# Ledger of designs, part 9: VHH binders against Lactate utilization protein C (lutC)

Target 1, 175 residues: Lactate utilization protein C (lutC), of Deinococcus radiodurans (q9rt57)
Amino acid sequence: PLSRAEILHQFEDRILDYGAAYTHVSAAELPGAIAKALGNARRVIVPAGIPAPWLTVGMDVLRDEPPLSHAELDRADAVLTGCAVAISETGTIILDHRADQGRRALSLIPDFHICVVREDQIVQTVREGVEAVAASVREGRPLTWLSGGSATSDIELVRVEGVHGPRRLQVIVVG
Key: E = the ipSAE of ESMFold2; O = the ipSAE of OpenDDE; V2 = 0.75 times the mean of E and O plus 0.25 times the DockQ between their complexes.

## First folded at step 4 (VHH)

Design n29 (framework vhh_7aqx_2)
Fold by ESMFold2-Fast, scan of step 4:
Structure n29 (fold): chain B 175 residues (1-175), chain A 121 residues (1-121)
Amino acid sequence: as target 1 above (175 residues)
Amino acid sequence: QVQLQESGGGLVQAGGSLRLSCTTSGFTVSSYRFSWFRQAPGEEREFVGAISSSGGSTDYADSVKGRFTISRDNAKNTFYLQMNSLKTEDTAVYYCATRYSSSWPTYFDYWGQGTQVTVSS
C-alpha cells in the first residue's frame, strides 16, 4: 500500500511520462497557475461550473451558452475544466461532464486542455476510479478518459463524431 | 531517517565530463521523482534536471539540455547526473533533492549536502 504522498507523486510521474505538463499549487496560487499555463493563448472556453475566482482579468472567456459551433470550438485557444476523478497508477483523468467540465465537445475539440484536479480527487487504483464514477455511469453520463495529450472515450458509440482530441494537456493539481 | 548524499564532484577542464551520484537511504526510491539543482556563488539555486519515478520522463533546464543526462538505478538506491561538454559557467555546488512524506498530508523536501563542481578554462 502506498502512502498518500506516494500516490500523489506517482500521479505526477505518470502524467509527465505521457508527455503532459504538470503543476502542483495551493488554492491561492491556482488563478496564477491557470494564467501561466494559458501563456499567449487568449480565447479560453470555460464551462458554467468553473468558479469565477479561477479566472483572471485579461482572459477572453468563451461561454458555451448558447452552444458554440464546432468551428467556434476549433478556433478557441484552450479549454479549462475540472474533473471527476484521477487515477494515480495509470495517470488517467476521468471527466463525467458535470457543470465544471461542460458538454463532451468542450474537452475534445480544442487543441489545448487545461484540467484542474483537486488533490482529494486522486485515487490509487483503476478500481477506485471506476467506483468513484459509478453514480455518473448509472445516470447515463458519458465519460472521457484522458491519458497523455489525447482525449478518448471508453465507449465508441457515445463519441462526438469527427472530433480529434486535444494535442496538449496541462494538469494543475490544487491542494 | 531520510538522507541524500551527493558524490563525484571535483575539478575538470572545460570540455570534460563528470558523473555525479546521489545515494539515498530511509525510503523506497522507486516511488519518487528526483531532481538535481545547482548554486553558484552569490546566485540563487537553479533547477538542472529531474527524472520521474518510472524513469520514463526526464526534464532539463535549457542551459544543460543535450549536455547533461539524468538516470537512476533503483537497485542501488542511487541517482546520477552525467555531465558532458562542461563549461566554466557550470561551476557550482550541485544538490540532489526529493519530496517525501510518511504521514499525509504532511510532506518535506529532502536535500543532500551538495558536491562542488569546478570547471577551469
Scores: ipSAE 0.000, ipTM 0.131, lowest interface PAE 15.4, mean pLDDT 78

Design n4 (from l9 with I56T L98K; framework vhh_lunsekimig_d3; at its last look DockQ between E and O 0.61; V2 from the best seeds 0.00; counts 0 for: pae E 13.1 > 2)
Fold by ESMFold2, look of step 5:
Structure n4 (fold): chain B 175 residues (1-175), chain A 120 residues (1-120)
Amino acid sequence: as target 1 above (175 residues)
Amino acid sequence: EVQLVESGGGVVQPGGSLRLSCAASGFTVSSYRLYWYRQAAGIERELIASISSGGTTNYVDSVKGRFTISRDNSENTMYLQMNSLRAEDTGLYYCATKYSSSWPTYFDYWGQGTLVTVSS
């Protein structure tokens, strides 16, 4: 198995490989990194579980309570989420749609997704990733796999759901 | 500890071919993006090609279609196949990577370079 340094390097490599943006920052730098990734985007969907310190004054924050319509989701400039686990071997990020991610529509409909990944959420192998979300599967939670397409194993949930995902992805690793 | 060693350079006629190798030691290349750079006399090193750990390649326009980067993870080695060589391709060719044995600090590692001379 790879060392932690090798796992983090592999993850970066895989994310860049399929055309997503990638940056790695400290916790103190995270709000600035989110603002930089947004650039001119102002209308940002923010699930309830996103920590308030991540948000900057310039955001037009959209909450999903009451649930946003498809039209409202489609007009949003971006969505900001955490994740459940990331897999370095494949460059995969798994969402299990807990409070920091919100319901599946929030990650599928908006064209730009900013996904915050804690360094301790990155595992090396698909097997480790599946193990990390086993409880979510037992709870019947939907899973969304963000990756470069056919590199995912066992789960092609996004394709089966028939909803296209975002055209842009920014990954921010924090830690 | 980490070492990259290039080989395969030489003198070749315009239109000719060379195959460069980059042998790595002190780490396993399989998880890392690898790069080829070249340096012409009096000029800064120029990135010319890269290959991801998964085999995805990128090239600068000046070599696209003529050069092919590849990797053989079982031999811990990267290659650059150079075809249709031109005088402008003359220079020192370096392989490189960013590596860390103690995250999150990454360092640039370079080989010594191998000389490619394209002359008539």
Scores: ipSAE 0.000, ipTM 0.215, lowest interface PAE 13.1, mean pLDDT 82
Fold by ESMFold2-Fast, scan of step 4:
Structure n4 (fold): chain B 175 residues (1-175), chain A 120 residues (1-120)
Amino acid sequence: as target 1 above (175 residues)
Amino acid sequence: EVQLVESGGGVVQPGGSLRLSCAASGFTVSSYRLYWYRQAAGIERELIASISSGGTTNYVDSVKGRFTISRDNSENTMYLQMNSLRAEDTGLYYCATKYSSSWPTYFDYWGQGTLVTVSS
């Protein structure tokens, strides 16, 4: 078993290894980190479950109520989500599409995905990650796996038949 | 009692080579991305090379093709092979782990540094 420091270093290492961006901030710094990650991007899809304090005045918030069309999702600059669990040993983030992640289209169609991971959501092993989402699976919830490996060739962050995922991923760990 | 201890620094003529070593104790390096930093007089400490746990390497442009970072997880050690040394490579060389956080020392481990002097 790895220490917490080793688990966090490994997670960052795996995320960076497949070309995604990574930062770890305190809760107080999170809104600023989100704003920095967005840069000049304004049109941000925000699922209903995202805490209001994460949002800044520079954001043009796109709500999915009523549901946004494919064309509207495609024109968004970014999507902001939380996650269900993150797995250190593979650099995998799992979404179970609860309120802070929204329906699958929200995290698959926009080109830029900003994913907030709480430090306590990061587990060491794939087994622990699967256990963390077992209840969601039993409820019939869909899962999206955001992952990369140590492969020397390009790998897809999201594997969904007929849909290509975001080209850019920013992971923000908070805690 | 986490420690990183550098060795291998010294005085060398331009065009020469040096191999730096960094031995880690108190933690297991195999899970860490590992870094070499350099600090010259009057200049901010700069990242010069990194190596991921999977072996992916990155270098600052000034050392590309001349320096090689490597790791030996079984010996809990990392290395920097420095070839074709130039006067501007003179400085104190640090090995480190570095975690991307808002806090400068959060999960960061640093060595004490080893001095490299490239001179006539």
Scores: ipSAE 0.467, ipTM 0.761, lowest interface PAE 1.9, mean pLDDT 85
Fold by OpenDDE, look of step 5:
Structure n4 (fold): chain B 175 residues (1-175), chain A 120 residues (1-120)
Amino acid sequence: as target 1 above (175 residues)
Amino acid sequence: EVQLVESGGGVVQPGGSLRLSCAASGFTVSSYRLYWYRQAAGIERELIASISSGGTTNYVDSVKGRFTISRDNSENTMYLQMNSLRAEDTGLYYCATKYSSSWPTYFDYWGQGTLVTVSS
């Protein structure tokens, strides 16, 4: 097993390999990091379970109650979510779509996904990741597995972004 | 204690080959992105190759097709296979990594370097 420091570095490196953005900040720095990640983005989809301190002053918060249409989701500049668990071995973030993550459409339609990961949510192996979401599976919750920004490769191994989800992924590790 | 030790440098004729090693201790190489740098006389140190924890390799244009960076996890060692060496490849070669014992403190770790001389 890897040390905690090694797990964090492995996770960062995997995220970067997929072309996603990565930053690690303290709890106090998190709102600033979110603001920085947003840049000129202002219309942000915010699941109900997102803590209020994560919201920035310039953020035009879009709630999903009542559920936003696909057109509305597509017009959003970004979506802000937490996660269920992250796996350093593969750089994978798993969503189980609880209150701080929102329904699956929120993570698929907006072109920019800002995902906040608590340091203690990062595990090393895929097995540990599966175990971490076992309860969610038993509850019948859908899972979304993210390994970097949305992309695919054709038979010639040419990478194309934005095929099945957000083209931009910002991972912010906090803690 | 984190330590990097380069070896394998020497004198070689143009067109020759060398294999550099970077033995790492105090950390697991497969968990970190590792780098090869070189510094020619009177020139600023330059990044020439990297290998990510996932095994993704990157090269500067001047060494593409000639140099190969690799890693042996069982030996906790990184390598640089250098083929078709040129005079301009002469320099002190360093391996490096960014390491953090605890966030938010990060350190850059370097070896002492190994000298590569390409001369006819």
Scores: ipSAE 0.145, ipTM 0.582, lowest interface PAE 2.8, mean pLDDT 90
ESMFold2 (binder alone), look of step 5: mean pLDDT 79; pTM 0.776

Design n6 (from l9 with I56S L98R S100W W103S; framework vhh_lunsekimig_d3)
Fold by ESMFold2-Fast, scan of step 4:
Structure n6 (fold): chain B 175 residues (1-175), chain A 120 residues (1-120)
Amino acid sequence: as target 1 above (175 residues)
Amino acid sequence: EVQLVESGGGVVQPGGSLRLSCAASGFTVSSYRLYWYRQAAGIERELIASISSGGSTNYVDSVKGRFTISRDNSENTMYLQMNSLRAEDTGLYYCATRYWSSSPTYFDYWGQGTLVTVSS
């Protein structure tokens, strides 16, 4: 078994290898990290369960009640969610669509997804991740698995902010 | 506690080869992404190669096909094999990793650097 530090670094390594952006911050730094990740993006879909302290005054918050149309979701600049669990060995984040993640369309349609992962949600193995969402599966909740393939770039862009493509993912680990 | 120590630099003729080593202590490299940076006189430090914990490699275009990054997790060491060296490869070579501390923030850890001089 890996130490906690090794689990956290493996997770970062896997996320970066997929071409997603990654940052690690304290709880006090989290609102600033979210604001930095958004840059000039203002229209942010915010599920009902997102803690109010994560939000900054520069955000134009879009609530999904009543439900936003597919066109409205596509026109949003970003979506901000939490997660159910993250798996270090594969760089996988699982959403079970509880209040802090919202319905499935919120994490799949917008081009830019900012996903907040608490440090204590990161487990080492796929088995532990599946076990962490077993209750959600028994409740009939849908699952979304966020993961990618190997890095496609010949240059390591550790200082490039944001990932270009049809879907961008910024992972913010808070602990 | 985290330390990275480079070795293997030296003076070599154009077209020559060198192998750099980076020995890690205070942590186990197998879970970490590892990097080689280069700083030439008058030029900012640039990332030239990286290797993921799973072994996926990336290179800056100027060294692709000439340099090979590798790791030996059992020896807690990473390497940079440099072939077909050119005068513009002259510089200080640093290994680095991004280290998660017990603090909520993380830091880039750097070695002291090893000097590579390609002279005609």
Scores: ipSAE 0.012, ipTM 0.350, lowest interface PAE 8.4, mean pLDDT 80

Design n7 (from l9 with I56S S101W W103S; framework vhh_lunsekimig_d3)
Fold by ESMFold2-Fast, scan of step 4:
Structure n7 (fold): chain B 175 residues (1-175), chain A 120 residues (1-120)
Amino acid sequence: as target 1 above (175 residues)
Amino acid sequence: EVQLVESGGGVVQPGGSLRLSCAASGFTVSSYRLYWYRQAAGIERELIASISSGGSTNYVDSVKGRFTISRDNSENTMYLQMNSLRAEDTGLYYCATLYSWSSPTYFDYWGQGTLVTVSS
């Protein structure tokens, strides 16, 4: 068994191995880390459940209420989401499309995905990750599995759907 | 505390070989991506090789096919096997890892370096 620190380091290693970017910050540093990840990108899609303190005044925030058209999503520079759970041993992040992630189109159409993962959402094994989203599956919520920018994973028993949109992924671990 | 200690540097003639070692303490290397960097006089420090915890390797073009990065998780050590050495390979070689605890801070840990001199 891995220690907590080893689980975090393994997660970072797996994310970097897929070619995604990785940053670990405190809660106080999070808004600055998000702004830095955006760089020159200004138009960012923000699901309703994203905490307001994560946003800086320099961002051109696109809200999905009412729902943005496909063309509007396509012209965005990035999407900012949280996640449901992250799996260290595979470097996989699962979205169950609750308020802080938004509907599936938000994670499929923009070219750049910034995903915030809390330290306490990172589990060691695939089994633990599947167990963490069991309630969402029972509720009929869609699941998106990502490893790197657009990788997908099939789990026959839970009928998981993949992500086919973003070509770049920035993971920001907070805690 | 996290420590990385490089060894194995020395003086060799062009065409020679050296094996560098990086011994880690204060953490278990099996969970980390590991890096070798090189710093030559008047040149910016550059990443020359990396190895993931899963064994995936990357090399800069100038060393590809000549250098091999590897890890021995049981010995908590990583290596750089250098073959067909050239004068331009002369420099200080550092091992490094990115380290984070269950804390709000993120650390870059570097070794102290080991000197490789390739000369006639």
Scores: ipSAE 0.005, ipTM 0.308, lowest interface PAE 10.6, mean pLDDT 79

Design n8 (from l9 with I56S S102W W103S; framework vhh_lunsekimig_d3)
Fold by ESMFold2-Fast, scan of step 4:
Structure n8 (fold): chain B 175 residues (1-175), chain A 120 residues (1-120)
Amino acid sequence: as target 1 above (175 residues)
Amino acid sequence: EVQLVESGGGVVQPGGSLRLSCAASGFTVSSYRLYWYRQAAGIERELIASISSGGSTNYVDSVKGRFTISRDNSENTMYLQMNSLRAEDTGLYYCATLYSSWSPTYFDYWGQGTLVTVSS
């Protein structure tokens, strides 16, 4: 097996290989990293479970209550989410659409997705990733699999059909 | 033991070409991102090119279109093809990789460098 450092290096390499952006920061640096990734983008969709300290005064926060229309999601500058688990071997991030990720449309429609991954959510193998979301699958939760700016999702299966999602992905690893 | 060994440097006239090689031993490069750095006298080492395990490349603007990074995983080697060389390309060229470290600011393994001199 790979060491922890090798797992993190492999994850970065896989994410960059897909053409997505990657940054690794401490918890204290996270709000600044999010702001930097956004640049001049202001209209940011923020799921209810996102910690308030991650947000900066430059954001025009769009809450999904009442639910945003397809046109509103399409016009947003970005969406900010966490994740359920990340798989180093393939550079895959899995969303199970809990509070810090929101409903599927939030991560599929906007062109720019900023995804925060805690260091401790990164596993080496696909099998470990599937095991990490097994409870969500048993609950009937949908899964979205992110690979290099594209997303795949399915309510009933762990491996899903291809679906075109955000064109641009920024991964921020925190820890 | 992990080791990177550069070769292919030399003296060339402006407009000339050189191909640098970096041979790895003690580990398999196929799983790792690989980098070429350059250091001129009195200037810090700068990243000039990178190639991912899957073959995606990135270049600093000053060499884009003139330099090409490539890898041969079966030979455990990476290359830098340098065309249209200029006097400002003079320097020590280093290959590097992160082995057992996730930090992009810290490289676990560096070669000794190979000298490229562009002069008339």
Scores: ipSAE 0.015, ipTM 0.325, lowest interface PAE 8.4, mean pLDDT 80

Design n9 (framework vhh_lunsekimig_d3)
Fold by ESMFold2-Fast, scan of step 4:
Structure n9 (fold): chain B 175 residues (1-175), chain A 119 residues (1-119)
Amino acid sequence: as target 1 above (175 residues)
Amino acid sequence: EVQLVESGGGVVQPGGSLRLSCAASGFTVSSYRLYWYRQAAGIERELIASISSGGSTNYVDSVKGRFTISRDNSENTMYLQMNSLRAEDTGLYYCATLYSSWPTYFDYWGQGTLVTVSS
């Protein structure tokens, strides 16, 4: 098995391989890293489970309660989510659409996705990743797989007319 | 102790080929981006090629199409296959990696292997 440092290096390199942006920060640096990633983007969709301290003054926060229309999601500059687990060997991030990720449309419609991954959510192998979301699968929760690797196993994604998926992904690893 | 050791340098005629190896010890290369640098006489050390842990490669224009970087994670080794060698390819070739013990980053370099292209 790989050391923790090796697992983190592999994850970064896999994410960069499929053209996503990557930043690794401490917990204290996280709000600043999110603000920097947003740049000039101001209208940001924030799921209910996102911690308030992650949000900085200057954001035009769009809450998905009541649910935003397709047109409203399409006009947003970015979406900010956490994740369920990240897999180092393939550079895969899995969303199980709990409160800090929101419903599937939030990760599919906006052009820019900022995904926060806690360092301790990163596992080495696909097997470990699947095990980490086994409870969500048993509950019938939808999964979204963001992957640059050779294999994904979620074959049932909702397809909405006009949905193109985010053109940009910024991964922020915190720890 | 993290260590990189190059081998495979030598004297070769223009148009010839050489294969450089870089053997790693003290860490597992499969997780790291790996680099080949070249330092010619009177010229600053330059990045020639890189390979990500996932296998994506990048080359400086002067070697593109002639050099191929590769890795063998099971042997903890990386390679540079050099074809159609030119006099201007003469220099010391170094392998390197950016090693992280987060939040600290270190550049690790080999000692270099000499490549001479001459008749």
Scores: ipSAE 0.000, ipTM 0.224, lowest interface PAE 14.8, mean pLDDT 80

Design q10 (from m5 with L98R Y106E; framework vhh_7mjh_2; at its last look DockQ between E and O 0.02; V2 from the best seeds 0.00; counts 0 for: pae E 16.4 > 2, grease 25.1 > 24.2, placed apart)
Fold by OpenDDE, look of step 5:
Structure q10 (fold): chain B 175 residues (1-175), chain A 121 residues (1-121)
Amino acid sequence: as target 1 above (175 residues)
Amino acid sequence: EVQLVESGGGLVQPGGSLRLSCAASGFTFSNYYMSWVRQAPGKGLEWIGRIYTSGYTSYNPSLKSLVTISRDNSKNTLYLQMNSLRAEDTATYYCATRPYDSSGYESFDYWGQGTTVTVSS
């Protein structure tokens, strides 16, 4: 097994390899990091379970209560979520769509996904990741596995982004 | 306010060496990977390499043998050692955070004003 430092490095490497953005910040820096990640994005879908301190004054916060239409989700500039668990071996982030993550549509339709990952949510192996979400599965919760931004390669190995989900993924590790 | 300030550029003869520095402030330097990128006149941005928070380094394969990236977290400083410089290495060099390398889009959240390196006999 890898050390925590090695796990963080591995996770960082995989995230970047997939073309996603990666930042590691302290809890105090997190709101600022989110703001910077947003850039010119202002209309942000925010699940109910997202802590208020994460939100910045510049955000036009969009709540999913009542549920936003697909059109409304598509018009959003970004979605901000937490995660259930992250796997350093593959750079995979798993959502089980609890309160800080929102329903699955939130993770699929907006073109920009900002995902906050706590250090203690990062495990090394796929096996550990599966174990971490076992309770969620038993509860009948849907899972979404993210391995970078949405992309598909054609027969000529030309990568096309945004085919099946957000083209842009910003991972912010906090801790 | 996040600031990145590159220095160490200048005129150097072919075959020469330079060591560039990047002074970082306004953020927790040690928590971010750092990259060096460059832009030659009339050309696009080129990624040189990256140093992770762990100190692990990754380089552009085309430049790997000629460059070394290091960091000193106690000084919030990033370094780029370049050896055996060629005319083709003439460019403005930038230190940057969060390059979007793999998508083919070279965007950065933060970068400095750059330091210019001119390799000429």
Scores: ipSAE 0.016, ipTM 0.387, lowest interface PAE 5.4, mean pLDDT 88
Fold by ESMFold2-Fast, scan of step 4:
Structure q10 (fold): chain B 175 residues (1-175), chain A 121 residues (1-121)
Amino acid sequence: as target 1 above (175 residues)
Amino acid sequence: EVQLVESGGGLVQPGGSLRLSCAASGFTFSNYYMSWVRQAPGKGLEWIGRIYTSGYTSYNPSLKSLVTISRDNSKNTLYLQMNSLRAEDTATYYCATRPYDSSGYESFDYWGQGTTVTVSS
């Protein structure tokens, strides 16, 4: 079997192979990494469950209460989310749309998605990933699966509803 | 300043083996993944493979049975072992690196000068 370090590097490798951006930072470095990933992007959709310390004073934070229209989501520069679990062997990230991810439209409509993954959320296999979200499935929660490879299309369950979904993905692993 | 220096190229007969080296300096070698890339005369770049500090490796599926990538972090050196060389393996071979934090939208590739491998009788 792979060691933890190998699992983390396999995840990085899969993310990079499909053209997404990747960085690995400590908890103290996370706000700076988010700011760097945003670059010139200012209008950022921020789900309610995102920790306040992750946000910088330069952000024009867009809250989804009341719900933002499709046009408003499309005009945002970026969305910032966490995740439920990440799968190393395929480079897949699963969202179960809890408070730190928000409703599905928030992660599908904007062109740029910054996804924060805690190091301890990364598992090796697809089976482990599915097992990690079993409670969310039992609760009837929707799932979104993020992947960029055609080889992983069989496990990708992203609804685009008239848009292609985010064209850029930045993964920030924290730990 | 990042410097990468490839060595070990030269003339090899078909069916032969060759080991290329890449000496790295100017950065913390153990913090960065390393890649091998080649360019045959008049062709584009072809990615060979990548190795992480953990030892995890990823290869171009077309080349996986031909090559092995390894690294020695104590010597700041990357290696490419090639076996069963064919005329079509004639190319300039480059090592390359990106920062370990690998923000794909902002990170820069650093390349060596290359070392030339010619496979001919």
Scores: ipSAE 0.363, ipTM 0.713, lowest interface PAE 2.4, mean pLDDT 83
Fold by ESMFold2, look of step 5:
Structure q10 (fold): chain B 175 residues (1-175), chain A 121 residues (1-121)
Amino acid sequence: as target 1 above (175 residues)
Amino acid sequence: EVQLVESGGGLVQPGGSLRLSCAASGFTFSNYYMSWVRQAPGKGLEWIGRIYTSGYTSYNPSLKSLVTISRDNSKNTLYLQMNSLRAEDTATYYCATRPYDSSGYESFDYWGQGTTVTVSS
């Protein structure tokens, strides 16, 4: 089996292969990494379950309470979420739309998605990823899969152009 | 239960052609993009290509001139046409799917049992 270091390397490689940005930081560095990824972005959608320490001064935080309209979501500069699990062999991130992710519209409509993945949420295989969200499936929660890869990788998963998802993705691994 | 069943493999001579089929059941075939993958004996998996629900195709650049992927949504069947076969194309060929989110659901990646192609004199 792959070591944790090999799993992290594989995940990074797959994320970079499909053109998403990737960084790995400590928990103390996370707020700075989020701010750096945002750059000059001003309007950031922040689901209710995002920990307050992740946010820095100067963010124009938009909450989904009351629910943001499609037009408001489309005009946001970015959305910040956590995730349920990530899969290193495919470069896949699974959202189960709990409070740190919010409803599906929040991750699908804004053009820039910053997704925080804890190191302990990264598993090697698709089967392990499915096992990690089994409770969410039994609860009837929707799942959203963010994935991609290159034609030269072990298995290529490609984001379907024009179907769903933002055009920019920043992955920040914490751990 | 989702099932993918490949067929059409067998022995072919070098330079020959072969069409593989993948019969799908247990899901709404027309809503899923489909892929072909192969594995030569003792080698890793090699991606061949993908066909989207619209019929648009994307291929491994090294195989693009040798293969054509098509689908018949009315028969729930995916096809792989291979031409000018060489000994190096000897492999087990699998169809696979990964649903996109247009239906509001994402399922697991599904693989068939594979069909073997042997290219030899």
Scores: ipSAE 0.000, ipTM 0.119, lowest interface PAE 16.4, mean pLDDT 79
ESMFold2 (binder alone), look of step 5: mean pLDDT 80; pTM 0.803

